# Designs tried in a protein design chat: miniprotein binders against q56419. Part 223

Target 1, 326 residues: q56419
Amino acid sequence: MEGRTLEEVQEEVFKRHGVLVPKKELEDLAKALEEAGLLLTEKVEARLKEEEEKLKRERPMRLAGLSYPEGEREARAFLEAFRASYPGEGEEARVLLMPHLEPSRVPEVYGAALAALEKTPPPERIYLVGVAHRPLKEKAAALPVPFQTPFGPALPDLPALQALDALLPFELFNTPLAFREEHSLELPLFFLKGRFPEARVLPLLVARRSPELGEALKVVLRDFPGLLVLAVDLSHVGPRFGDTPLTRTLAEEARRRDLGFLERLAEGEPEAALAFLGANPTRIDGVEVVASLLPLLRERKGKVLAHRLDLEAPTLSAVGAGTLVL
Key: E = the ipSAE of ESMFold2; O = the ipSAE of OpenDDE; V2 = 0.75 times the mean of E and O plus 0.25 times the DockQ between their complexes.

## First folded at step 15 (miniprotein)

Design ij13 (at its last look DockQ between E and O 0.82; V2 from the best seeds 0.80)
Fold by ESMFold2, look of step 15:
Structure ij13 (fold): chain B 326 residues (1-326), chain A 108 residues (1-108)
Amino acid sequence: as target 1 above (326 residues)
Amino acid sequence: GDLIERLEELAEEVIRYLKEHGEEELAREIEEQIKDIIEALKSGDTESAIEIFTELAETIARVLHRLGAPEELIQKVAWLIYDVARRLGMSPRQIYEIAKRFARAIER
């Protein structure tokens, strides 16, 4: 109980209901509740173990029928509709920054990413770097298994992942369960697999900035060339995120922070982009990813293709999303 | 112990596939190289074991690719090779090079 003795419980029941429950009956009940709680804990642990073992073989779709269509034909039509949402032309990308926000909220931002992919020669592999929304055992992690998509499985680039793991001072393959619900990989992957069906993928998550990851990736990318994708969102403002209700002033500040961050990245100045954010008052989502990948972003100039700060009317909050090519 | 068990598992997977595809001479060559690795390990000559294993890893990848091995077998073999390399105590650079050589061999 809440720190009460059985005698205190017995007295309280007597005061409230006029019934004296024998202390032994209360002891038996407490024991039964403890045993039932232990059995529930064992069932939860067994289920998590089962899920972990499944994730060591493949990562199933979790958002099919919710964020994108489950069927391949419908999924291809969905891709084309998103491309049409952005009427402009893309630019070839060696590095692509794109969102992981719900696609229907920022259709032209995803459309801009598709336009960039349209101008990008099909890569041998894609380094997909998302944001861990669940704790990792280390600063970063990978899950070296096929990720299911409506376009077929996105196969891992296992040798490149093993090469990366070999260079890190920690085990890269460390937290399979963190990938189970991770939309920062699944949502961008839908678009990437649809455009580059033959590319293998390195599905990576960053929980905390890791200079070691960036240095290792610089070496791996030299020998295993491919497309680097930063799958990150931008500002998060409003009551859902701990602010006062969204005002025009807060929204304008969030937009200014988003664009200033992206523009400094586009100038090849990732340290300046981070410094511009300071304490990150609008909670730009991508800071730990950018801080990890500095060696890959320095002196690489490019262009901001799209940005939206999308209003969440029910929560009086907003989230920023952008598309940047380098 | 565990290292030898992993080497034997690697050998079993590869040699079975080779024999099923009429590559009995190559299967014998790979079997002999694995025996040489095990003998070097038993004599405490880890450096020789690493040298033989490094060449063997690339050879296995090249042969599996030439024979059109299923992706599931290639992935299983890649994991076994990586696991053995780590259990051999190979340096990060040595393990990185095995992964790179494997990748280039299965892409040729």
Scores: ipSAE 0.779, ipTM 0.920, lowest interface PAE 0.9, mean pLDDT 91
Fold by OpenDDE base, look of step 15:
Structure ij13 (fold): chain B 326 residues (1-326), chain A 108 residues (1-108)
Amino acid sequence: as target 1 above (326 residues)
Amino acid sequence: GDLIERLEELAEEVIRYLKEHGEEELAREIEEQIKDIIEALKSGDTESAIEIFTELAETIARVLHRLGAPEELIQKVAWLIYDVARRLGMSPRQIYEIAKRFARAIER
């Protein structure tokens, strides 16, 4: 009933159905719908509160049996198959940029990440920085609880998280509900936990560029060494993202921007990478993450191991994914 | 009230574990240090409370690690230490140092 009077609704029902509903019955129905709406709102609020209380203990798997196997044996076979999809060798990573796209769409890109992890000594901790696809109260957030995986729980590094919080001008432990369904952490964490079962994790989300985060992490990484992982996708083009259907020209532009971004990062020039994108017309997902982590990416040279622009045929849209080692 | 309750919760978790593992003397020492912190807080000597707590936090971390305490307990204790540190009004630098010392104490 957005803006319509009861008389207008009565007239519309009469025109459509040939039935004159008494005004009193419409009033009673409106009241019943309002009461039902209020009850639904209270139920939703109670459910959200319950979910928030659960997130104080653990973050359950949301994509098990959908994006990856739930069972450990099947999950290990999954990892091996993804590694096999990349024919190359990896390099030791101090910083790893990898996708968070649905793994089945870009298997060789995840395979390249696994190849890099094979050449990387087991870290004590992993700084996993994802993209917030839901609003955060602050520019960035962390969830200091175990994340469930098929390989067992990924345990948080609480001392390192606390150290990071202490150096930030805002509360790091904010917006726990934003983590409940956030795939940008869950998907890369599957691969990371499978490779490094004993590593502690710092699950971080970035909603908006935070220079403070990069400066704080630079200090923290000196005292709490570990692997830095940027879980980011690249270009998002086509109808799902407000463009025309994918064309050769649009795909070439997306690839140009993705590769131009990654290569400048590989050269140790993250500011040049951001400048190259300008207004980011192909909607590279990782911009706010990279902008937040500039102090950690400067002067680090590396290599682009893989890139793919994957077509989603039903929507004629495409998403870019890449693997970069620094 | 909330600060004292969190200190008492920290004490209870640690002392229970220590007694279960035959470390009764150390449990008594920790209990005494917690009492000293509470007394310092009641007297308004927050600086002394922070100093004692900082040393105690590191001691707890070292002992739990040495005894092979389960990860769940270590995580719970780490969080309680952090909550107490914030409630004590510790500076960012002081909180950072506690976190750093705790991490070093539990390094594998």
Scores: ipSAE 0.818, ipTM 0.924, lowest interface PAE 0.5, mean pLDDT 92
ESMFold2 (binder alone), look of step 15: mean pLDDT 85; pTM 0.835

Design ij14 (at its last look DockQ between E and O 0.94; V2 from the best seeds 0.84)
Fold by ESMFold2, look of step 15:
Structure ij14 (fold): chain B 326 residues (1-326), chain A 108 residues (1-108)
Amino acid sequence: as target 1 above (326 residues)
Amino acid sequence: GDLIERLEELAEEVIRYLKEHGEEELAREIEEQIKDIIEALKSGDTESAIEILTELAETIARVLHRLGAPEELMQKVAWLIYDVARRLGMSPKQLYEIAKRFARAIER
């Protein structure tokens, strides 16, 4: 009964079907439907609470057997195959920008990240900053628990996370369920844990730009040195993302937009990189992360190692992915 | 209240591990320091409780690390200390310092 009274429903049923349904029967049906809806809601809420409590202890693999192998031996061979997909040498990174797009779609871009890690001294810890694909209660969040990988658990750097939480004007440990299926952490972590098996991790998500996160991280990184990883994708174009179907011209524009953004970051000019996008419509996945981390990116020069605009033929859409070292 | 319960949980976890590893004298010293924190809280002397907790956090981290405590215990202890520190109303600078001292104690 979408905005109709029971009497209106009764009259319409009689007009269409020749049956006069007693008002009490309609009332009983409506009550039963309401009660069934309430019971379903209670079951869903109870299940979500159980999943939330589990995530307060550990974050299990969600993409094993889908995006990467479940077994350690196979996973290590998988890493080596990705490295081989990039014909070149990396450079040492204090900051690494890498994608979170499905690895099989952009193997050379992940291979470039591995090449950079080969040149990078093993860090004590990795600040892994992804993009929240589910809402957060705050602008950013962390989940301070072991993340399972085929290479063993990636242990949290709990003191560094607590130091970060202490400096923020909001509770950092605020949305465990947002991490349940968050591939922007899990996919990069597979590669990072495989290359730095002893590094602890700060698994961070950004939902909306937070200048206070960047300022706090600058302080924390001084006392807790480590590798900063921006796990972000670039342009999103085409019907999947609300655009017209991808054309050669739109693809070329997306590629130039991605590379212009990355190149300005590589010159140590993150504000200019963001301003470059502001003159054109953009759906660059990494904007909120870069905007949060400006204090860590300013005046840090580096190099773009790889870029690919991955065409999704069935949807006439594309997603950009890049590897940048700073 | 819950703050005292968290302190007692911290004590139980640390003291049990120390006794299992033959550090009974150190276990008694830590137990006494935790009792001192609880007594300070009951008398409304949060400043003393904060000072004792700050030094105790570093000592607990150093001792458990030296004894090779399992990662699960180290994380549980780090959480209990941080949670107590927040419930004591420690400032952002004080909370940052306690986390930093804990980290420095386990780096060796």
Scores: ipSAE 0.771, ipTM 0.916, lowest interface PAE 1.0, mean pLDDT 90
Fold by OpenDDE base, look of step 15:
Structure ij14 (fold): chain B 326 residues (1-326), chain A 108 residues (1-108)
Amino acid sequence: as target 1 above (326 residues)
Amino acid sequence: GDLIERLEELAEEVIRYLKEHGEEELAREIEEQIKDIIEALKSGDTESAIEILTELAETIARVLHRLGAPEELMQKVAWLIYDVARRLGMSPKQLYEIAKRFARAIER
């Protein structure tokens, strides 16, 4: 009906099909559709409420059998193959920047992350900071429940999450439904849980830059030490993201932005990394995460282990991915 | 009303587990401390309630950890303690401290 009158609809049906539908019948149909729409809305609301109640207990896998194997044996073989795709050696990480892109698109970048994790002593806890691709009620959120993986549940560190909540000026435990389908946590968590099965996890999402988060985490990390993981992608260019099809010039600009960003982070200059991007014309995904974590990234020197700009051929678009150790 | 109900739920979960594992004396001590918190709240002595809860949280965490309590129970108890602490109007510093003490009590 999209703003058309019943008379206009009647006329259109008559023009197209040669049938004059009585106005009363159209009114009855419109009413029935409205009632059906209301019923659908009520059912959707009830389902969302049920899903929210389930998320109070656990976060189930959403991408098992799609992005990674569901079975533990197959999942271990998957990890080994990804590690083998990166021919280099890793370095010990205190901070790990890694992608959350579909793993099959950038296997060597995930392989580099695994190489870094091999050189990293098993942490007691992992601060996993992803990107919110759905709106959050607050600038950041956490889901304090087990996340299912093929390697068993990734268990939350509730005391550390509570300590973080205590230092934030907003409720950290907000918008549980935003975590339901969020891949920016699920995909990195597969690799992290596979490598560190006993580590507790703090699953965090950032929707908007929160300086308060970085300052609070700086305090929390002193009393609750652990590995900080930034699960972020880099440039997003091409038609899917509002650009022209990928060209050599556009790809070179995306690579320049990605590498320039990562290199400045590797030098311990996160403010310079953000400044280098300016208006972020190539849409680096991790900007709000990095902007939130500045106190934790300052003066930390590290190394870029891998980078790839991966072409999605069907859309002539590309996404950047990188692995950085600090 | 809601705060007392949460304290009673905390008591029930912890006391049940302790009795099932032969820690009857400790179960009685914890029950008495929870009653003391409730009495402090009824009398308007929020400061005493916060103090008792802070010490009790550490004790509960330590004992359940020592007994090898299942993860589901540990999570439920940690959440109940924090919910009670927030409802008591504990300051950020006090909330942070109770979380820190809980974490130390369950360190391997």
Scores: ipSAE 0.833, ipTM 0.934, lowest interface PAE 0.5, mean pLDDT 92
ESMFold2 (binder alone), look of step 15: mean pLDDT 83; pTM 0.795

Design ij15 (at its last look DockQ between E and O 0.85; V2 from the best seeds 0.82)
Fold by OpenDDE base, look of step 15:
Structure ij15 (fold): chain B 326 residues (1-326), chain A 108 residues (1-108)
Amino acid sequence: as target 1 above (326 residues)
Amino acid sequence: GDLIERLEELAEEVIRYLKEHGEEELAREIEEQIKDIIEALKSGDTESAIEILTELAETIARVLHRLGAPEELMQKVAWLIYDVARRLGMSPRQIYEMAKRFARAIER
């Protein structure tokens, strides 16, 4: 009944089905649908409240058995296969930029991340900064609970999270429901927990650029040292993202943007990396994360280990993924 | 009311665990410190309450860690302490320093 009168609906039913439904029956049906809609809304609200209460205890796996194996043995074999897909050697990371795209699409990029982690001493804690694909109440958020993985729970670093919250001008522990289905944390965390089973985690999401987050983290990292991980994808081009089907020209532009962004980050020039993108016409996913973490990326030199622009053939669209060590 | 209830919950969780593990003297000391915080709050001496809580947080962290307390208890205690700290109106600097001391107390 989106803006239609009961009379218009009656006429349409008559035209389509040759049945004149009495106006009273349509009124009763409309009322019943409205009541059913209200009941559904109340039920949905109650379910969301229950899910929010559960998220006070833990974040369950959502992509186990879909994107990665649920069983630990199979999960370890998965990690080994992904590492084998990258023929190179890694570098020690203080900052790791890695994708959060479906792992099967860019195995060698995740393999490069694993190669870097092999050269990295086990950190006490991992600052895992993902992209919020749902709205947050604040510019950034954290969920201070265990995240389930096939390797056991990734435990939060509560003191470091509390220290970070104390330095922020907003409540860090906001919008817990945004974490429920957020893959930008879950997928990278699989690889990170598999490599560093004893590391505590700070699961962070960025919805909008927050210079305050970068400045606060710079202070926190001095007293609470750890590995910084940016879980971000690169260009998003093609029909799924509002472009024409992927062409050679569009793919070359996406690659140029991705590599130009990563190379400037590798040179320790994050502001130049952002400036190079301008209006971000190829929709690099990680822009708001990088913009938030500028104080931590400045003057850090590193290396681009891998890049791929992966074609999603059914939609003729492509997503860029990269691995960068700083 | 809510602040006192959170302090009492903190006391109950910590004291129960300590008594179950034979640390009765330490349990009594912690109980006394929590009572002192409550008394300071009732008297309007927020500064003393903050000072006692800051020291107590580190002590609790250290002792529970040393005893090998389960992670669920450690998390619950850390969160209760933080909630109390915020409700006390601790400054960002005070909360930061307390968190730093807590982290050091549980370093392996």
Scores: ipSAE 0.839, ipTM 0.935, lowest interface PAE 0.5, mean pLDDT 92
Fold by ESMFold2, look of step 15:
Structure ij15 (fold): chain B 326 residues (1-326), chain A 108 residues (1-108)
Amino acid sequence: as target 1 above (326 residues)
Amino acid sequence: GDLIERLEELAEEVIRYLKEHGEEELAREIEEQIKDIIEALKSGDTESAIEILTELAETIARVLHRLGAPEELMQKVAWLIYDVARRLGMSPRQIYEMAKRFARAIER
């Protein structure tokens, strides 16, 4: 009973209801509520431990039937519809930046990623680097298990993941629960697995910039070549994100920041791209991933294939998404 | 104790599969190499244990791949080998090279 004594509660009950509840009964009730809270905490902890154990074996689909179809036939049609949403041609990617925003909100941006994959030789493995939306115990993490998709399981590249873990100054295989609902891996993976069904995956999350991750990945990619995918969103502006309501001026600034960031990355200048954002006033989502992967982005020139600042009229907010090939 | 349990589990998984597929001689060879690792550990000769494990990891990968071992077995043995390597105190470079040899063996 924080902030009130049992005597104060007793008096208030008497005034309101005309009944004097003995102090002992109020004390017994308070103890019972405390014990019930402890039992609920134990049940929540047991459920989380159960979920963690499941995630040590596989990562099931969480967004099937919500963001993409669950059935394989429908999923293939979904891929083709998204490709059709982008009228252009792609370019071969050694590095691909693509969004993790809800696909139906930016169909041509995902379509541009598919166009790039059409020009990309099937890789043996995909380094899929997303943004942790739940805290990690370290700066970065991996979950070395099959990720279920409508196209079958995306198998982990376990030797490459173990090689990476060996080079890092922290345990890479940490925080399985952070992967449970992590859409920054699941949504891009649907598109990647659909186009490269035989590729193994390194499912990686970044919570905070890790120069060590980038240096280790540079070594690993040399001996375990594959496609590097930065699964990141761009600006986040408006009241949903702590700003004033979205104005034309704020939207134009967000678009300018998104495109300036992408263009500098496309020139092989990732440090300049980060410097261009300064304090990151429009909250570009990809900053920690790019800052981690500098050694892999320097001097790689490429092209921005698509960009959209997706307007959320009901929330007076917007989120930017883009497709970049390097 | 726990390191020896991991080594014994690795042995059980690999040897069972080899015997089921008619590779009795190779199963015996692998069993002897695992015994040699355990003996080296009991004698405090960690460097010999590391050398034997490194050669064993590549051999296991090559043989199981040749026999068409299912993916779940390949992943289980890769994990057991990695766990043993870390418990042995292998350096980051030694573990990296062992993982690379394992990967090359299942690609060939």
Scores: ipSAE 0.778, ipTM 0.922, lowest interface PAE 0.9, mean pLDDT 91
ESMFold2 (binder alone), look of step 15: mean pLDDT 85; pTM 0.832

Design ij16 (at its last look DockQ between E and O 0.72; V2 from the best seeds 0.78)
Fold by OpenDDE base, look of step 15:
Structure ij16 (fold): chain B 326 residues (1-326), chain A 108 residues (1-108)
Amino acid sequence: as target 1 above (326 residues)
Amino acid sequence: GDLIERLEELAEEVIRYLKEHGEEELAREIEEQIKDIIEALKSGDTESAIEILTELAETIARVLHRLGAPEELMQKVAWLIYDVARRLGMSPRQIYEIAKRFARAMER
């Protein structure tokens, strides 16, 4: 009934089905649908409230059995296979940029991340910064609860999270429901927990660039040392993202943007990396994360270990993924 | 009401652990300090409450570390202290220093 009168609906039903439904029956049906809609809304609200209360205790797996194995034994075999997909050696990471794309699409890119983690001493804590694909109340958020993985729960570093919150001009512990289905944390965390089972985690989401986050983290990292992980994808091109089907020209532009971005980051020039993208016409996912973490990326030299532009054939679209060590 | 309940929860967790590990005298001292914080809050003396909580946090972190307390307990206690500290209107610096003390106590 979006903007139509009951009379218009009656006429349409008559035209389509040859049945004249009495106006009273349509009124009763409209009322019943409205009541059912209200009941559905109340039920949905009650369910969301219950889910929010559960998120005060833990974040359950959402992608177990879909993107990665649920069982620990199978999960370990999964890690080994992904590591084997990358033929190179890694470098020690202080900062790791890795994808959050479906792992099966870019196995060698995740393999490169695992190779880097093999050369990295076990950190006490991991700062895991993902992309918010849902709105946040603030520019950034954290969820201070255990995240379930096949390797056991990834425990939060509550003291470090508290220290970070204390230095931010906004409440860090906001929008818990945004974490419920956020894959930008869950997928990287599988690999990180598998490699560093004893590391505590700071699960962070960025919705909008927050210079305050980078400045606060710079202070926190002095007193609370750890591995910084940027869980970001690169270019998003093709029909799913508003472009024409993938062509050689469009793919070359996406690769140019991705590699140009990563190379400037590897040179320790994050501002130059952002400037190189300009209006970001190929929709690099990690821009707001990088823009938030500038103080932590400046003057850090590193290496691009892997890059792939992966074709999603059913939609003729492609997503870029990369692994960078700093 | 909520603040007192959080302080009572803090007391219960810490005192239980200390008694289980033979630190009965220290458990009594901590119980008295928590009571003093509650009394300060009831009287509207927030400054005294903040001072006592700051010292208490230092003591708890040090003792739990010394006793080899499990990480889960240290995390829970740190969170309870943080929640109380925020509700008391402690400065960012004061909250940061308490967090730093618990992080050091949890270092492997």
Scores: ipSAE 0.794, ipTM 0.917, lowest interface PAE 0.5, mean pLDDT 92
Fold by ESMFold2, look of step 15:
Formats: sequence, structure tokens, C-alpha cells
Structure ij16 (fold): chain B 326 residues (1-326), chain A 108 residues (1-108)
Amino acid sequence: as target 1 above (326 residues)
Amino acid sequence: GDLIERLEELAEEVIRYLKEHGEEELAREIEEQIKDIIEALKSGDTESAIEILTELAETIARVLHRLGAPEELMQKVAWLIYDVARRLGMSPRQIYEIAKRFARAMER
């Protein structure tokens, strides 16, 4: 009840149905609904605790059969099709920026990432840094468990994760439930695990910029070398994101912002890339990850391999995705 | 309480695997080192407990790697060592060093 008294409810029922319900009967109903809510709360809490305990052991596939095939044979064919959608050559990456947008929407952007991986020596481990789409208890989080893929489990690099946790001013292993449906890790991981089946993974999420994370990762990467992957999307424009309907002008602005951001990163100028966005009027969602990882991006030059601003026709909106090697 | 329980669990997992692979003398050495940590804790000598744990972590990683221990066991042991190190109140740098030594020992 939105501030209504039982008398107001009684009057409304009378107006609507022509029946005067005794006040005591309404009181009994209200108490029963309150008790039912308490029982539902207990069941929800038990279910969430069960899910949280499961996530402390493994992270199952959530997008198999939806975004990529569940079977290994079909999954390998899927990878080959994506590589074929990008006819260019890649370059070796020590840092790779790639999307987490639905793969079928930006096939050549994922294909460009695969092309870069072809030129990249197999790493012992992959630092996979995604964007938290659910709240975290801290600025960043990790889930130190196997992530299931059609290519087998992606095993965590637990010593590297523990070294990272030790250097942070907050508990890194802090929000298992935030990983339950987190596509910003699952979608890139499919491609990474398919190409580097022996690599261990540090599955990391950023909710809010953390300079401490970047400084700690700089130390950890020196002792635990690996491939750093920023699994981020770019501009989000149109009515779904609070804009007027998508116009050619808005799309051109979004593309300009995406490319200007990527180009400045490619010049080793991550602060300039962030400054170029200003208040981030096209809502590039990689900003918090880049802002966290500044020490790892400074003075590292590279190349933009691909970009697409992909139209969501039903919503008259668009999302940008890109591939950058450093 | 919880610290001692974690140390005993670490010992049980490692010693069982070593005995199954014919390393009886090493299993006894590991058990003795765990007992030394527990005795140091009972006497309030946290510094000694930390030193023994740091050396033990590297030794356990090296031996289990040499014996071809499955990844599942290596992860469980790494977790137990990390839990113990944190409950001992080790500094960030000390915990980082344990993780680094553990990882390096598995390469050798």
C-alpha cells in the first residue's frame, strides 16, 4: 500500500466492487500478506545462499545455445567463422581491447581479436577485465573458480589472484553473485579459451575506477606475466540509453567518440583518451576499466584493428565495439 | 580455532597424497613442520610461524609438482596456504611473496 490506510482501501474496494469488507477482515489479509512476504524472503535468501556457494566452486556457462554453441565441435566451427569474418591480419598483443557485445552483432570485431591472438604467443595466463553489470561490494572483484566453456574449464590462476588480493586495500573475492550472469567475462572468454586452451585466467570485474587495482596489477604482471584483456564496449546511444531517436548525426558523433578514444589509447595516451570523452556523452562503457588500468596503458603504442557501431533497429539505438592491440 | 583447523586440513591433504606416492619420509617432515607452526603459535611466536609457513609453502608446491599432482589438489593447497597466511596476520608483501614462491616452485 502506497501510504493508504485500511479505511482508504476499504472505501476503494467498495467503489470498485460494491462490497464493504469489514476492517478486521482487511487487517487479517494485510497480516497474512506480511507473513507470506517473510516466508518468500527466507526462501529467496536460501536460494541466493545456495547459488553463492555454487559460484564459489565453479561458474557454469549461461550463454551456451544463446550466444555461442554448447557443443565443442560446433564451438570450434563458430570460432573459424568469426575469424573468417575479418579478412585482415592481426598483430601481437600484450594488451588486447575487445568487446563483450553479443558476438553475432559484431562478428568482424571479434574476428579481429582472433587475428590478434593468432600473432600472440600463447600466454601462461590471461588477465580478463570486464565491466560489472551488477553491483559489487567493492570497486572491483574476482571469482577464483573454473569458468566452464565448450572447450573445457578455464582454470583460475589462483596464486596470481592471491598475489593481487594481497596488494589491494579491499577484499578482491567479494561478490560471487555478480558473476552469475556476467556476459562481459563469458563472451570474451569463449574466444580466448578457444584460442589459448592451456592458459589460466584471472577473471576480474570493475564496477568503479580503482587506481589501486592498476598499480597492483602492474606489480603482479611483472611476476606473473600474461595477456591483459580489456573486455569492454564503446558508445551506447539512442532512446534505450536516454537519447532522442538515433539520427545520422548522433551515430556519426558516437563513431567519432569511439575512434578518437581508441586512437588515443593506441598512442599510449590513456589520460588523453579519457579527457577526449569529457562527460562521456555517448556513454562509452570502457571508461572505468581504462581509468583503473592507467599504469598498464601509458606509453604503450598499438593499433586499432576494427570498429563497428551496431544498430539495434527495434530500439532505434546503437552500441559501439572495437578491437585494439597494444 | 579456525587457524589450527586450516593447518590440520593442509597437513591432511598433503600428507595423504605423499603417502599414496611412496614419500613416507617427506610426509613425516611436512607433518613435523606443521606441528612446529602450531607450537610457535601456542607460544605467541608468530614470526617463527610465518617463516616456517613461507618455506613450507614452497616445499609443498615443489614436491606436489614433481609428483604430478592434479590441478584440483594444487588449487586446494594454494587456497589453504593463503587462508593460513591471512589468519596469521601476514603483511601484504609477505602474502604476495608466498604466492610468488608457490607459483615459481610449480615451474621448477
Scores: ipSAE 0.807, ipTM 0.929, lowest interface PAE 0.7, mean pLDDT 91
ESMFold2 (binder alone), look of step 15: mean pLDDT 83; pTM 0.802

